# VH-VL binders against o74797, part 19

Target 1, 157 residues: o74797
Amino acid sequence: MGKFALNLNAELTGVKNLAPKDEESFYYAFKVQCSGCREIHDNAIEISRSETHSIPGSKGEANLIWTCKNCRKTCSFVIEGPFSPYNDSQETKKVLVLECRGCELVEFIPQGEWIANGAESNTLFDEIVLEDDWYDYDENASSEVSITNLEWSISKA
Below, E stands for the ipSAE of ESMFold2; O stands for the ipSAE of OpenDDE; V2 stands for 0.75 times the mean of E and O plus 0.25 times the DockQ between their complexes.

## First folded at step 8 (VH-VL; framework fv_zimberelimab)

Design k06 (at its last look DockQ between E and O 0.85; V2 from the best seeds 0.00; counts 0 for: pae E 3.6 > 2)
Fold by OpenDDE, look of step 8:
Structure k06 (fold): chain C 157 residues (1-157), chain A 124 residues (1-124), chain B 110 residues (1-110)
Amino acid sequence: as target 1 above (157 residues)
Amino acid sequence: QLQLQESGPGLVKPSETLTLTCTVSGGSISSSSYYWVWIRQPPGKGLEWIGSIYYSGRTYYNPSLKSRVTVSVDTSKNQFSLKLNSVAATDTALYYCARHVGYQYEGDSYFDYWGQGTLVTVSS
Amino acid sequence: QSALTQPASVSGSPGQSITISCTGTSSDVGRYNYVSWYQQHPGKAPELMIYDVSDRPSGVSDRFSGSKSGNTASLTISGLQAEDEADYYCSSYAGRYTWVFGGGTKLTVL
């Protein structure tokens, strides 16, 4: 049993409040390592707040139940608390916390769409893809906006 | 042995709702290892995933059909159903129900059992 | 959600080996090992032939094999037989609980 934190470091230019689009239904993708056999699995798992699964042998529930294909150990994942919008450019910040049992998070895959606001104009950008650097233009602020040098990391929480 | 069988009307008028039911026998829908899936195949064309449902009622839909599709499950009858609203000629297809092995519990993702399919024609 | 790319048709003589390609993207075939292949004879439902890129279900001939490199998965049929003439479809997990199929390949045994 352990808690893991997803951390983000990025350079924000002209934008603020970086967060997943539709966070409730957003699927966070992670590569995981089984605590049983210590195998790191190539396929990322996906965890969403909208998912609920019964934990075997428990009255509890998790956002994801996952079984290691190698040793058949069962893992459970629970997202704790809301995503913390990222605002601190070029600083590493904890943006999400997960409780993991049976497995460890080893890598985050930044898939899906993200949102942000113009830093000055509050213009909503709601089609941000963060697999690479993101560039756009804020018409209301008459300025270029970008999200670059994204670094995702996982630490124990 | 697990068997899936599609049932429903073979003819639907444009703008109406297509409704199909899949009856599962030889196994329980209430399994954590599987999703229950609808897949269609227009005549002479390829396969298209429509949607999936977990025994808990959680649904997943093809984004291109999401606004028109509803999948439901009845564990007491060991059945799951498809509703497709506002049908058009392009919805004419052979509709299959299938079982999908989920990656969460089996570490794989594939469709291992299929129904025979039921042809639904959209025509005025 | 775009379909996976397959050749429209392939052909071979009895006893030969043929390969069918299935090309996706870095978000599906390239990202996951959840690639499966299905055989469909005329008037029949698809049948699972390969799953998890290269695993074969019980009862499926060892003449069928699968592989993957980058964003492209491949189905190889060795010792081609007349009964192998059919349509073949690949499928892949595409993330966020979505699945995609290839456009299908018609295999003709000459």
Scores: ipSAE 0.596, ipTM 0.880, lowest interface PAE 1.0, mean pLDDT 95
Fold by ESMFold2, look of step 8:
Structure k06 (fold): chain C 157 residues (1-157), chain A 124 residues (1-124), chain B 110 residues (1-110)
Amino acid sequence: as target 1 above (157 residues)
Amino acid sequence: QLQLQESGPGLVKPSETLTLTCTVSGGSISSSSYYWVWIRQPPGKGLEWIGSIYYSGRTYYNPSLKSRVTVSVDTSKNQFSLKLNSVAATDTALYYCARHVGYQYEGDSYFDYWGQGTLVTVSS
Amino acid sequence: QSALTQPASVSGSPGQSITISCTGTSSDVGRYNYVSWYQQHPGKAPELMIYDVSDRPSGVSDRFSGSKSGNTASLTISGLQAEDEADYYCSSYAGRYTWVFGGGTKLTVL
């Protein structure tokens, strides 16, 4: 059992409110380490708030129930609370909290689509992909915008 | 032993709705370890995943078909079904139901049991 | 249009080894080790040959092996036999509980 925080530090140029697009159905991808056999698995798992599954032997629910291929230990994952939109350019901030049983979160993979607004213009950018640095142009502000130097980290909460 | 059997019409007119049912025998559809799946194969062509359902009713669809497809489950009858709206000639295919060992459980992902397939023709 | 690219055909003589490629993207084959291979003889349903890139289900000959490098998975059949003549399909997990298949490869045993 453990609570984990997902943290982000990124350089924001001309944008604010970086968050997952359509957060309710967003799939957060993590590499995990099984607490039983200590294997770090090559396949990232995917956790979404839209997934609800009964936890075996419990009255509770989880967003993902997953079984380690190597040792067959069953793991469960719960997203706790909302994603906190990222605004603090070049500062490390907690953006998401997860409760994990049976596994530890090792690495976040920022797949999927992200959303942000122009910092002064409120121009909507809703097709942001963060698996690499992101660059675009804010026509309403007549300036280049970017999200760069992304550093995702995981800490115990 | 576990068996899957497709049933439904062999001929459907364009713009109508195709409905197919898969009956599971020799095992329970109510399993936390498996997803129940529709896959099709146009004549002489490759395979296309259509959609999947967990016994609780949670569904997942191929994005290219999502606007037209509905998959449902009836655990009391040990069955799951495919509904494909507004069919066209390009929907002519062999339709398979299958069982999937899911990414969520066992740490594996593959389709291990397949029905025999049922040919559905959409005329003109 | 198939999401995974396979050669349309491949051939080999009895006793030889052949390899069938399956190329995807960094969002499917390159991201996940959930690649499987299916053999389909004419008029029959596909049968699982390899799963999770390289694992064999019970009853599948060790002449069949699978591997992956980058965005490309490979099925290798060694000691080619006449009964190996069939269509072969790869599949991959593509994230968010979706799956994609290759367009298929016809294997001819000469």
Scores: ipSAE 0.385, ipTM 0.785, lowest interface PAE 3.6, mean pLDDT 89
ESMFold2 (binder alone), look of step 8: mean pLDDT 90; pTM 0.917

## First folded at step 9 (VH-VL; framework fv_zimberelimab)

Design m01 (at its last look DockQ between E and O 0.70; V2 from the best seeds 0.00; counts 0 for: pae E 2.9 > 2)
Fold by ESMFold2, look of step 9:
Parts: C-alpha cells; sequence; structure tokens
Structure m01 (fold): chain C 157 residues (1-157), chain A 124 residues (1-124), chain B 110 residues (1-110)
C-alpha cells in the first residue's frame, strides 16, 4: 500500500532526453518483496502501461497483478504519471512513480531499449541498451556520446 | 480432466492463410491463471512458440512471426484460434495448442496440457 | 533455428545418470527462473517433466531433476531406464511475455 519513486543518476555526455523507447508499450522490470511473507520473488516482474488487469474482488484495475508463490497474497502495481525524460547529468532525479499494494519494489532492472537525442545535433539514438554503460558516435556532431555511471534507486514517494 | 483438440485443414497452398481452432473441454478457457498457446514442430525439428492469448483477448507473439500471425479467443465457445498469413513450405509443421500456466509471473510457469497436434502441409 | 542450445544427442546405459544441457543468454535462461523441460516419445505430444528450473510435477519420477547455473539449465535423469529414451526439450521465458524453446536432444538408452 504505497507509492514508490524510481530515481536515476547518470552521466550524460553529448545526449539529452533519455527515456524508454515507445514508452506506452515499455516493460519496466523490478524485483519485488511480498509485504505479507517478506519473500523476495526469484523473478523480476514486468510492468507496462499497455497492460490492464482486473484486481480480484474489486472494480479497480492495475497494470500488473502478482500473486506471491510462497504465501499466495495478491499484489497490484499501477504506473502513475509519465516517465520523466532524464536530462540533469550527474543529478538524482525522479523519473517514474508506481503505486504498489501488497508488495514493495526493491530493485529496478533497466532492460529493454531506450532513446535519447544528441545534445546539440538532435541526432536520434533509438537502440540504447542501459544494462551496461552505453557508448556511441554522433556523426552530426562529430563527437563521441555516452551514458555512464548509472545509479538507479527506489524511494517511497 | 481438461482436453485440448486442434481442428483445421491438413493441406494449405502457398501464399494462403492457415486457420486452426483449438477446442477446450473439461474446463473453462476463462481463467486469470492461464494463457492459451500455439506451438508448432516442423518435421524432424524442434518446437517453436507461435503466440499466446489471455481469455480477455490480449495476445503475445513470437517476434519472428508477428507480422503474419493472429490469435483469437471465443470464450462463449470455449475455443481459441490461429491465423497464419502468407504460408510457405517452411510453415509445414505439426501444430499444437496448449495450456500455459504463467499468468503475470505470479505463479508457476509451464505448458501442462497439449492437444494431440494437427499436421499442416503447405504444398502447391 | 532454436533460441536455446541443446546437444543433438546424448546416450547412457541403464542405471547410469545423464545430464542434458540447455544454454541460453543473459536475457532468458540467465535472467528468469521460468525454465521447463518436456519429454516427447515418438508420435506423442510433449509431456512436462520439470518446471520453474527444478520443480517436478506430480506423477513424474524423482529420477528427474533440474538445475541451472548462469545461462545454462540442466536436466538430470538418474537410474536410466529404457522408457526414458525420447526427445527432450527445454523452454525459457524470454521477457515481454515471449517464450523460446531448445532444438531438442535425442536420448538413447544403450
Amino acid sequence: as target 1 above (157 residues)
Amino acid sequence: QLQLQESGPGLVKPSETLTLTCTVSGGSISSSSYYWVWIRQPPGKGLEWIGSIYYSGRTYYNPSLKSRVTVSVDTSKNQFSLKLNSVAATDTALYYCAKHVGWQYTGDSYFDYWGQGTLVTVSS
Amino acid sequence: QSALTQPASVSGSPGQSITISCTGTSKDVGRYNYVSWYQQHPGKAPELMIYDVSNRPSGVSDRFSGSKSGNTASLTISGLQAEDEADYYCSSYAGRYTWVFGGGTKLTVL
């Protein structure tokens, strides 16, 4: 029963507007802990704005319904508001908010594809992978670009 | 005792559309815990997941087939169907329907009930 | 082309133990604990032997066990018997509600 913020701190070199590619259909991956039995689920869950599921015993809906394998408690996750594109190199900024009931978010896994633009050139980089540091070359700016030193954190909103 | 049965043509001409139906008996297709899937096996080769459908109509597809495949569900008939467009000889395979326990990563995940399979040959 | 790599064949003598490997990537077998194993006798549909890496469904002999390390999952059959001769397939979740299978392994009991 709480809101969680996903925060990012990263070093941006030559790029701006870091965000998920096709944000509406993007799958955010998190490790989660059941609030009932304290078990950390052995698989990351995947939450997408494009998924809508009925909450059991309720008229409400969520982006993911998760049932703990250990204690069978039902949990729900709702993405609230848009992803905020990241621009403030080397500053920690809130980029996403989720409402979680029955469980807690404990770790973000930045899988999937991300997009950014060249800081001055607006060159589109739409195949960015953030599970490791990312490096590329901006032909229009004749310079190397990178996204490095990524620090993801989760805080209670 | 849940049963799945494939039905449809055994022979399809190249460039046409393959349509198969799976009838579910001994249980309801409407379940929050199950996905209904199509899997194929070319002669003498391995298994390939084609796509899955949730009883609400949500679908998921193998990226290599996504442009040609449609899966649908009819809960009133307890059935789900496969449509594969623009078939070629490489689509010749034994086609299975199956039940997938894997709802939203919250339970165990496996394909526990399979149909007997239906052979589809693509030939002129 | 299968997404998961299995040996084409393995063999063993009655009473021995054998292991079948299933190698994927850090985006499937290495990331998720949704690996399952299927046994397929000639002319028959696949049957579930192991799910969630190491769980045995009711009615499957305790001679069958599963494990994984890194990007590789393994099926082990102990006390090998003639009826174990079959094709074996692994499968894994591959993210975004997609699934991949191995190319299959023919087990021969000598």
Scores: ipSAE 0.464, ipTM 0.814, lowest interface PAE 2.9, mean pLDDT 90
Fold by OpenDDE, look of step 9:
Structure m01 (fold): chain C 157 residues (1-157), chain A 124 residues (1-124), chain B 110 residues (1-110)
Amino acid sequence: as target 1 above (157 residues)
Amino acid sequence: QLQLQESGPGLVKPSETLTLTCTVSGGSISSSSYYWVWIRQPPGKGLEWIGSIYYSGRTYYNPSLKSRVTVSVDTSKNQFSLKLNSVAATDTALYYCAKHVGWQYTGDSYFDYWGQGTLVTVSS
Amino acid sequence: QSALTQPASVSGSPGQSITISCTGTSKDVGRYNYVSWYQQHPGKAPELMIYDVSNRPSGVSDRFSGSKSGNTASLTISGLQAEDEADYYCSSYAGRYTWVFGGGTKLTVL
């Protein structure tokens, strides 16, 4: 019940502007803890800025309305603003902010495809998978590129 | 009891658009707990999810078919429809409409009610 | 979005127990507990047999059970009966509001 921040720390080699591919329609996956029963659910929820749902009992809207299977508490999630491209290698940066009601974010699952640019060449890498360390080669810069040691964390915003 | 029934032409020419309608009875499609889904099965082959639609009109498509598929819903008629453009022989299949329980509402994901299916043959 | 992997066929004698495997990846079966199983007799629509890995809908025989380990889900049919002869399909949520089916398994009761 509050605002949560998704933070990223990663080692960028030869790349910059790390961000989700098609960010507006990107589904951010989080494991959540119900504030009602305090259960941490095994299945991650998925939230996209492109989706809008009516919040029951209010005039408000959320990107996701989710119901806890255990206690049936309803949670709402709102993504506040777009993903902030990550550029500060080996520094922890806030990359996304969410407002959560009824639930807490516990863990981020870095699914989907991500994009980045060659640091020098600006070459677009648009098929980056971040579930593991990522390695490629920048032909324009004649250099190896990588994204490694990714650490995702969630904090209160 | 909820029932789903597919309807549409059983024969479509190549490059044309396949259009099917699913009529839901015994319950309203205007439920926040369900998706309404199209699934197909080529003769002698397995099942393939085509796309889903929420009663609000929100759609989700199989990436392999996304460019050719449009699913729509008509809550006033308690129906939802499938359009598949530029069909080819490979689109010949038994097409099912189904109800899909949404995980965001129940914590589960499954297809519990199916139509009988309608065979669509793509042929010149 | 590739299909989940199932054996093409399995067989058993009446009264025996058989298991059908459904292998996905860490992005679907391995990630979510949204695995379901469907039975399809010839000329019929699929019928839900198991959902959420191991839950059985009302009306489905308790001879059917489901489990999951890692990226592989399993359907077990105990006390095999002639009526169990059918095709069986697994399904899994695959993320981003997509779903995938297995290739199907033909069960023959000998």
Scores: ipSAE 0.877, ipTM 0.945, lowest interface PAE 0.6, mean pLDDT 96
ESMFold2 (binder alone), look of step 9: mean pLDDT 91; pTM 0.924

Design m02 (at its last look DockQ between E and O 0.79; V2 from the best seeds 0.00; counts 0 for: pae E 4.1 > 2)
Fold by OpenDDE, look of step 9:
Structure m02 (fold): chain C 157 residues (1-157), chain A 124 residues (1-124), chain B 110 residues (1-110)
Amino acid sequence: as target 1 above (157 residues)
Amino acid sequence: QLQLQESGPGLVKPSETLTLTCTVSGGSISSSSYYWVWIRQPPGKGLEWIGSIYYSGRTYYNPSLKSRVTVSVDTSKNQFSLKLNSVAATDTALYYCAKHVGYQWTGDSYFDYWGQGTLVTVSS
Amino acid sequence: QSALTQPASVSGSPGQSITISCTGTSKDVGRYNYVSWYQQHPGKAPELMIYDVSNRPSGVSDRFSGSKSGNTASLTISGLQAEDEADYYCSSYAGRYTWVFGGGTKLTVL
């Protein structure tokens, strides 16, 4: 119940502006802990800024309404602003902020496709998968590129 | 009791658009707990998820079919429809509409109600 | 989005117990507990037999059970009966509001 920040630390070699592909419609996946029963659920939830749902019993809206299967508590999630492109190699940066009610974010699952630009060439890499270290080659810069040692963390915002 | 029924032409020519409608009875499609789904099964083959639609109109498509598929919903008629463009022989299949429970609203994910299916043959 | 892997066929005698495997990846079966199983008799629509890995809908025989380990889900049918002869399909959530089915398994009751 509060605001959470998604933080990223990664080693960028030859690339910049790391961000989700089609960020507005990107589904951010998180494991969550119910604030009611305190169970950490195995199934990650998925949240997109492009989705909007009415919050039950409220005039408010959220990007996701989720129900704890264990205690049936309802949680709402709101993404506050777009993903902040990551450029600071080997530094931990806040890349996303979410407001969560009824649940806490406990782990980020870096699924989906991501994009980045060649640091020098600005070449677009738009099929980046970050579940593991990523390696490619920048033909325009004649150099290897990579995103490695990815560390995702969640903190209170 | 909830029932789903597919309707549409059983024969479509290559390159044309396949259009099917699913009529839901015994319950409203305007539920936050359900998705409405199209699934197909080529003769003698397995099941393939085509796409889903939320009552709000939000759609989700199989990546392999995304460029050709459009799913729509008409809450006033309690119906949802499938359009598949540029059909080929490989699109010949038994097409099912189904109800999908969940998934994030309920914590479940499964297809609990199915139509009887309608055979669509793509042929010249 | 590739299909989940099922054996093409399994067989058993009446009264026996058989198991059908459904193997996915760490991105679907291995990641989510949203595995469901469907029985399909010839000329009929699929029927839900198991959902959420191991839950059985009302009206479904308790001879049907489901489990999961790692990237593999399993459907077990105990006390095999002639009426169990059918095709069986597994399904799993695959993330980002996509779903995938297995290739199907033909169960023959000998």
Scores: ipSAE 0.816, ipTM 0.928, lowest interface PAE 0.7, mean pLDDT 95
Fold by ESMFold2, look of step 9:
Structure m02 (fold): chain C 157 residues (1-157), chain A 124 residues (1-124), chain B 110 residues (1-110)
Amino acid sequence: as target 1 above (157 residues)
Amino acid sequence: QLQLQESGPGLVKPSETLTLTCTVSGGSISSSSYYWVWIRQPPGKGLEWIGSIYYSGRTYYNPSLKSRVTVSVDTSKNQFSLKLNSVAATDTALYYCAKHVGYQWTGDSYFDYWGQGTLVTVSS
Amino acid sequence: QSALTQPASVSGSPGQSITISCTGTSKDVGRYNYVSWYQQHPGKAPELMIYDVSNRPSGVSDRFSGSKSGNTASLTISGLQAEDEADYYCSSYAGRYTWVFGGGTKLTVL
């Protein structure tokens, strides 16, 4: 059973409810390792809850079907359950679970747009980019806000 | 051998809707390994990806055109179509349909089969 | 503006090697190894020459090769021949199942 958890630890200053913008259509990017030949592929794969693909020769479905270029092993990926919004500054929390067949998740790449609210003001920040530390100003709270020291990790479920 | 052929009007008036159809022959449009694509080329200019469709109906669009574009598929006719609303002179181009080999089965990505293109002129 | 930057033209003599550049960003060419090159002769549809940065499809001459460094991909044509005279376009994956193309390069064989 190849279930993997995506974990986040980040320092939140003045914001809450960090999550992907438009979670249903968000594309989660991962580097993967083929379980058959052990190759870690340079191209990250992109998995979205909005993608549904039939598995050939099966009645099952997956969010992504991927084929290893080196050994031709076919892998499948399913997002299980919702993304859990991150709130607990400087605590490691499980935010997403995926079921993977034939491959292992090695690294998460936090591309795309993220959303959060001002912790006390509820000011909407919906253009957050997390590939680097993020800084902004909450005019309604008259204070600076940030999301820094992001640490993404993957664990087996 | 797989072939793609564009069809539709060669002349469209400004503010109207452009509708093009791509007919696929020598192969099935229903494939989990391929996306079906519209690409255009303004006269004397480069290529621009418009949008793609998976045989299940899932679509992906160029963000610059997304508000005006609809791509659809009819698997019973082995066809897919482009609708571009509110056309202007800048939409004058040679329009291609193409097959996109996605990374689902092979891990590769490229456009391997192209139609011959159909010229669409936007003029009053 | 084109999303990927190519020189407008390049020229060379028969037998020479030439290189066409394709410069993108850290969100496309620099992030993904999904770069392809297309040859387009006048009045014809584009034809795939190189995919996944450096792979040649069956039937494409060994004279064509591709590479990438940072945000710039390159197509190299060695042993230049008259039939290589054409327009050349690069393309790159840009994330979220979107694609960008270069503005094109006209290759002239002198």
Scores: ipSAE 0.358, ipTM 0.779, lowest interface PAE 4.1, mean pLDDT 89
ESMFold2 (binder alone), look of step 9: mean pLDDT 91; pTM 0.919

Design m03 (at its last look DockQ between E and O 0.80; V2 from the best seeds 0.74)
Fold by ESMFold2, look of step 9:
Structure m03 (fold): chain C 157 residues (1-157), chain A 124 residues (1-124), chain B 110 residues (1-110)
Amino acid sequence: as target 1 above (157 residues)
Amino acid sequence: QLQLQESGPGLVKPSETLTLTCTVSGGSISSSSYYWVWIRQPPGKGLEWIGSIYYSGRTYYNPSLKSRVTVSVDTSKNQFSLKLNSVAATDTALYYCARHVGWQFTGDSYFDYWGQGTLVTVSS
Amino acid sequence: QSALTQPASVSGSPGQSITISCTGTSSDVGRYNYVSWYQQHPGKAPELMIYDVSNKPSGVSDRFSGSKSGNTASLTISGLQAEDEADYYCSSYAGRYTWVFGGGTKLTVL
């Protein structure tokens, strides 16, 4: 049983408050490793605050229940607390915490759409894709904006 | 042994709502391991996933149909249903209900039981 | 969201081997190993042949096998028999609890 922190370090140019679009229904994708047999699961798993599933043989609930194909161990994942919007360009910051039982988080995959504001203009950018570096233009600030050099990491919290 | 059976009208007028019901027999619709699914097949065309429902009522929809589709479950009758609003000729199809084995207990995922299908024609 | 691409038809003679391709994207077939294959005889519902790329349910002939490379999954049928003449569909998980199917392939046994 353990808590894992998702950390981000990225270079922000002209934007602030980087976060998932529609966080309540956002699906966080991770590669995971079973703690029992050490097998890395073939499929990335998806964890969303909007999903609630009963833990077998328990009164507890989780955002995802998953069974390891190799050893048949049941794993559970719970998102703890809110996503913390990322603002501190080029500094590593904790943005999300998950409680995982039976599995360890190995890699984050930044699928989906992200949202940010122009740093000075508050221009809304709500269709940001982070699987590569992101570049755009802020018409209200008459300047280019970007989110680059993304480094996602996972640590025990 | 588990069996799924579709029921509903064979003919629906354009702009109206199509309603289909799937009755599950030989097993319970209330299970943490299964999703209940609607899939359709236009004449001479391939299969199209419409949506899925968990017995708790949680739904998932094909993005291309999401604005028009509602799937619901009635666990007391061991049934789940499809409503498709504002139908057009392109909604003419064989409609199947099916069971999806979810990865929560087995780690595998597939559609293992299918109904016979029911033909729905959209025509004035 | 996007349909998976399959050839419209494939043919072979009894005893031969054939392969049916199923091409998706990096967001479905390329990302997930939840790929299944279904056989559909005329007037019948689809039947599961392969799941999780290469696994066979109980009772499916050893002549059927599945594989995946990049964004393309493949169904191979060896030792073709007349009974194999049918339509074949692939499906893939597409993320966020959504599913996509291929357009289907008509297999003709000559």
Scores: ipSAE 0.603, ipTM 0.854, lowest interface PAE 1.8, mean pLDDT 91
Fold by OpenDDE, look of step 9:
Structure m03 (fold): chain C 157 residues (1-157), chain A 124 residues (1-124), chain B 110 residues (1-110)
Amino acid sequence: as target 1 above (157 residues)
Amino acid sequence: QLQLQESGPGLVKPSETLTLTCTVSGGSISSSSYYWVWIRQPPGKGLEWIGSIYYSGRTYYNPSLKSRVTVSVDTSKNQFSLKLNSVAATDTALYYCARHVGWQFTGDSYFDYWGQGTLVTVSS
Amino acid sequence: QSALTQPASVSGSPGQSITISCTGTSSDVGRYNYVSWYQQHPGKAPELMIYDVSNKPSGVSDRFSGSKSGNTASLTISGLQAEDEADYYCSSYAGRYTWVFGGGTKLTVL
C-alpha cells in the first residue's frame, strides 16, 4: 500500500521529450511483488491509464486489478497522471507515479514504442524501441541521434 | 457444464459485414474471471486470435484486424458478438468463440472452452 | 502480429516420444510464461492440453508435457498413441492484451 515512482536515467543525444507513444493508451509493464505472500511474480503485469476497473469491496476504481496466483491476494494499481517526458540527459528523473495496493512494483519492463523529438529540428521519432539502446539519424539536423544507457528504477514516491 | 455456440450466416458477400453471435450456457458471461474471445481458422490453416471482450464491455483486438472488428457483449442474453466489416475472401474461415482465462485473474492465460465453430464463407 | 513458428509436421511410431517446438520472440514466448498448447482432431474444435508452459488441465493424459527455453516452447508427447494423431497449436500472450497462435503442427502416428 503506497505510491511508487518510475524513474529514468538515460543519455539523450540529439533528442528530447522522450515519452511513450500514445501515452494514454500505453501499457506500462512491471514486475510486482505480492505484499501478502511476498512472492515476486515472473510475469510482468501491464497497466494503462485507459483502463478502468472496479475495485472489489470498494467504490473506487483502478487501472488494473490483479490477483496473486500464489496467495490469491488482490492488488489494485492506479496511474497518477501522465508520463512526464524525459529531457534531462544523464539525470535521474521521476517519469511516472503509481498508487499500488496489495502489491509493490519491483521492476519496470520497457516495451512498446516510444517517441521523441529532435533536439534542434523537432523532428518526430515515433518508432523508438527502448529494450536496447536506440540509434537513428536526424536528417533535418544532419546528425546522429541516440538514446543509450537507459536505467529504469522504482522508488517510493 | 459451460458451453459455447456460434451462430450466424454461413455466407457473406465481399465488402459486407460478417456478424456472429456466441451464446454461452451453463455459466454466466458476467463473470469477472474471464474474457470472451473470437478466434478463426481459415480452411487448412492455423488459428488466429481476433479479439476479446470483458463482461464490462472492454475490448481488445488483433492489431491486424482492429480497424474492421467490433466485439460486443450482451450480458442480459448471455451472449457476445463479432462484427467484421469489409470482408474479403481471406476472411473465409471457421470462426470459434471461446472462453479465455486472463493473467489478471489466475496468473495464467489460456483458452479452456471452445465452441464447435461456424464456417463463414465470403463469396460473391 | 506474427504467428509463432511451429514445424509443419512431425511423425513418430507408437510408443515413441515426439517433441513439437513453438518459437516466438522475446516479446511473447520469451517474455511470458503464458504458453498454452491445443490439440485439434479433424472436424473438431481445439482442446486445451497444456497451459502456463507446463501445466495440464484435468483429464489430459500425463503423456503430454510442456517446457520452455528462451523464446521456444516445446510440447512433448510420450508413449505416442494412434489417438494422438492431430494438429497441435501453441499460443502465447504477446503483451498489451494480445495473444498469438502458432502455425500448427500436424502429428502423424506411423
Scores: ipSAE 0.844, ipTM 0.937, lowest interface PAE 0.6, mean pLDDT 96
ESMFold2 (binder alone), look of step 9: mean pLDDT 91; pTM 0.929

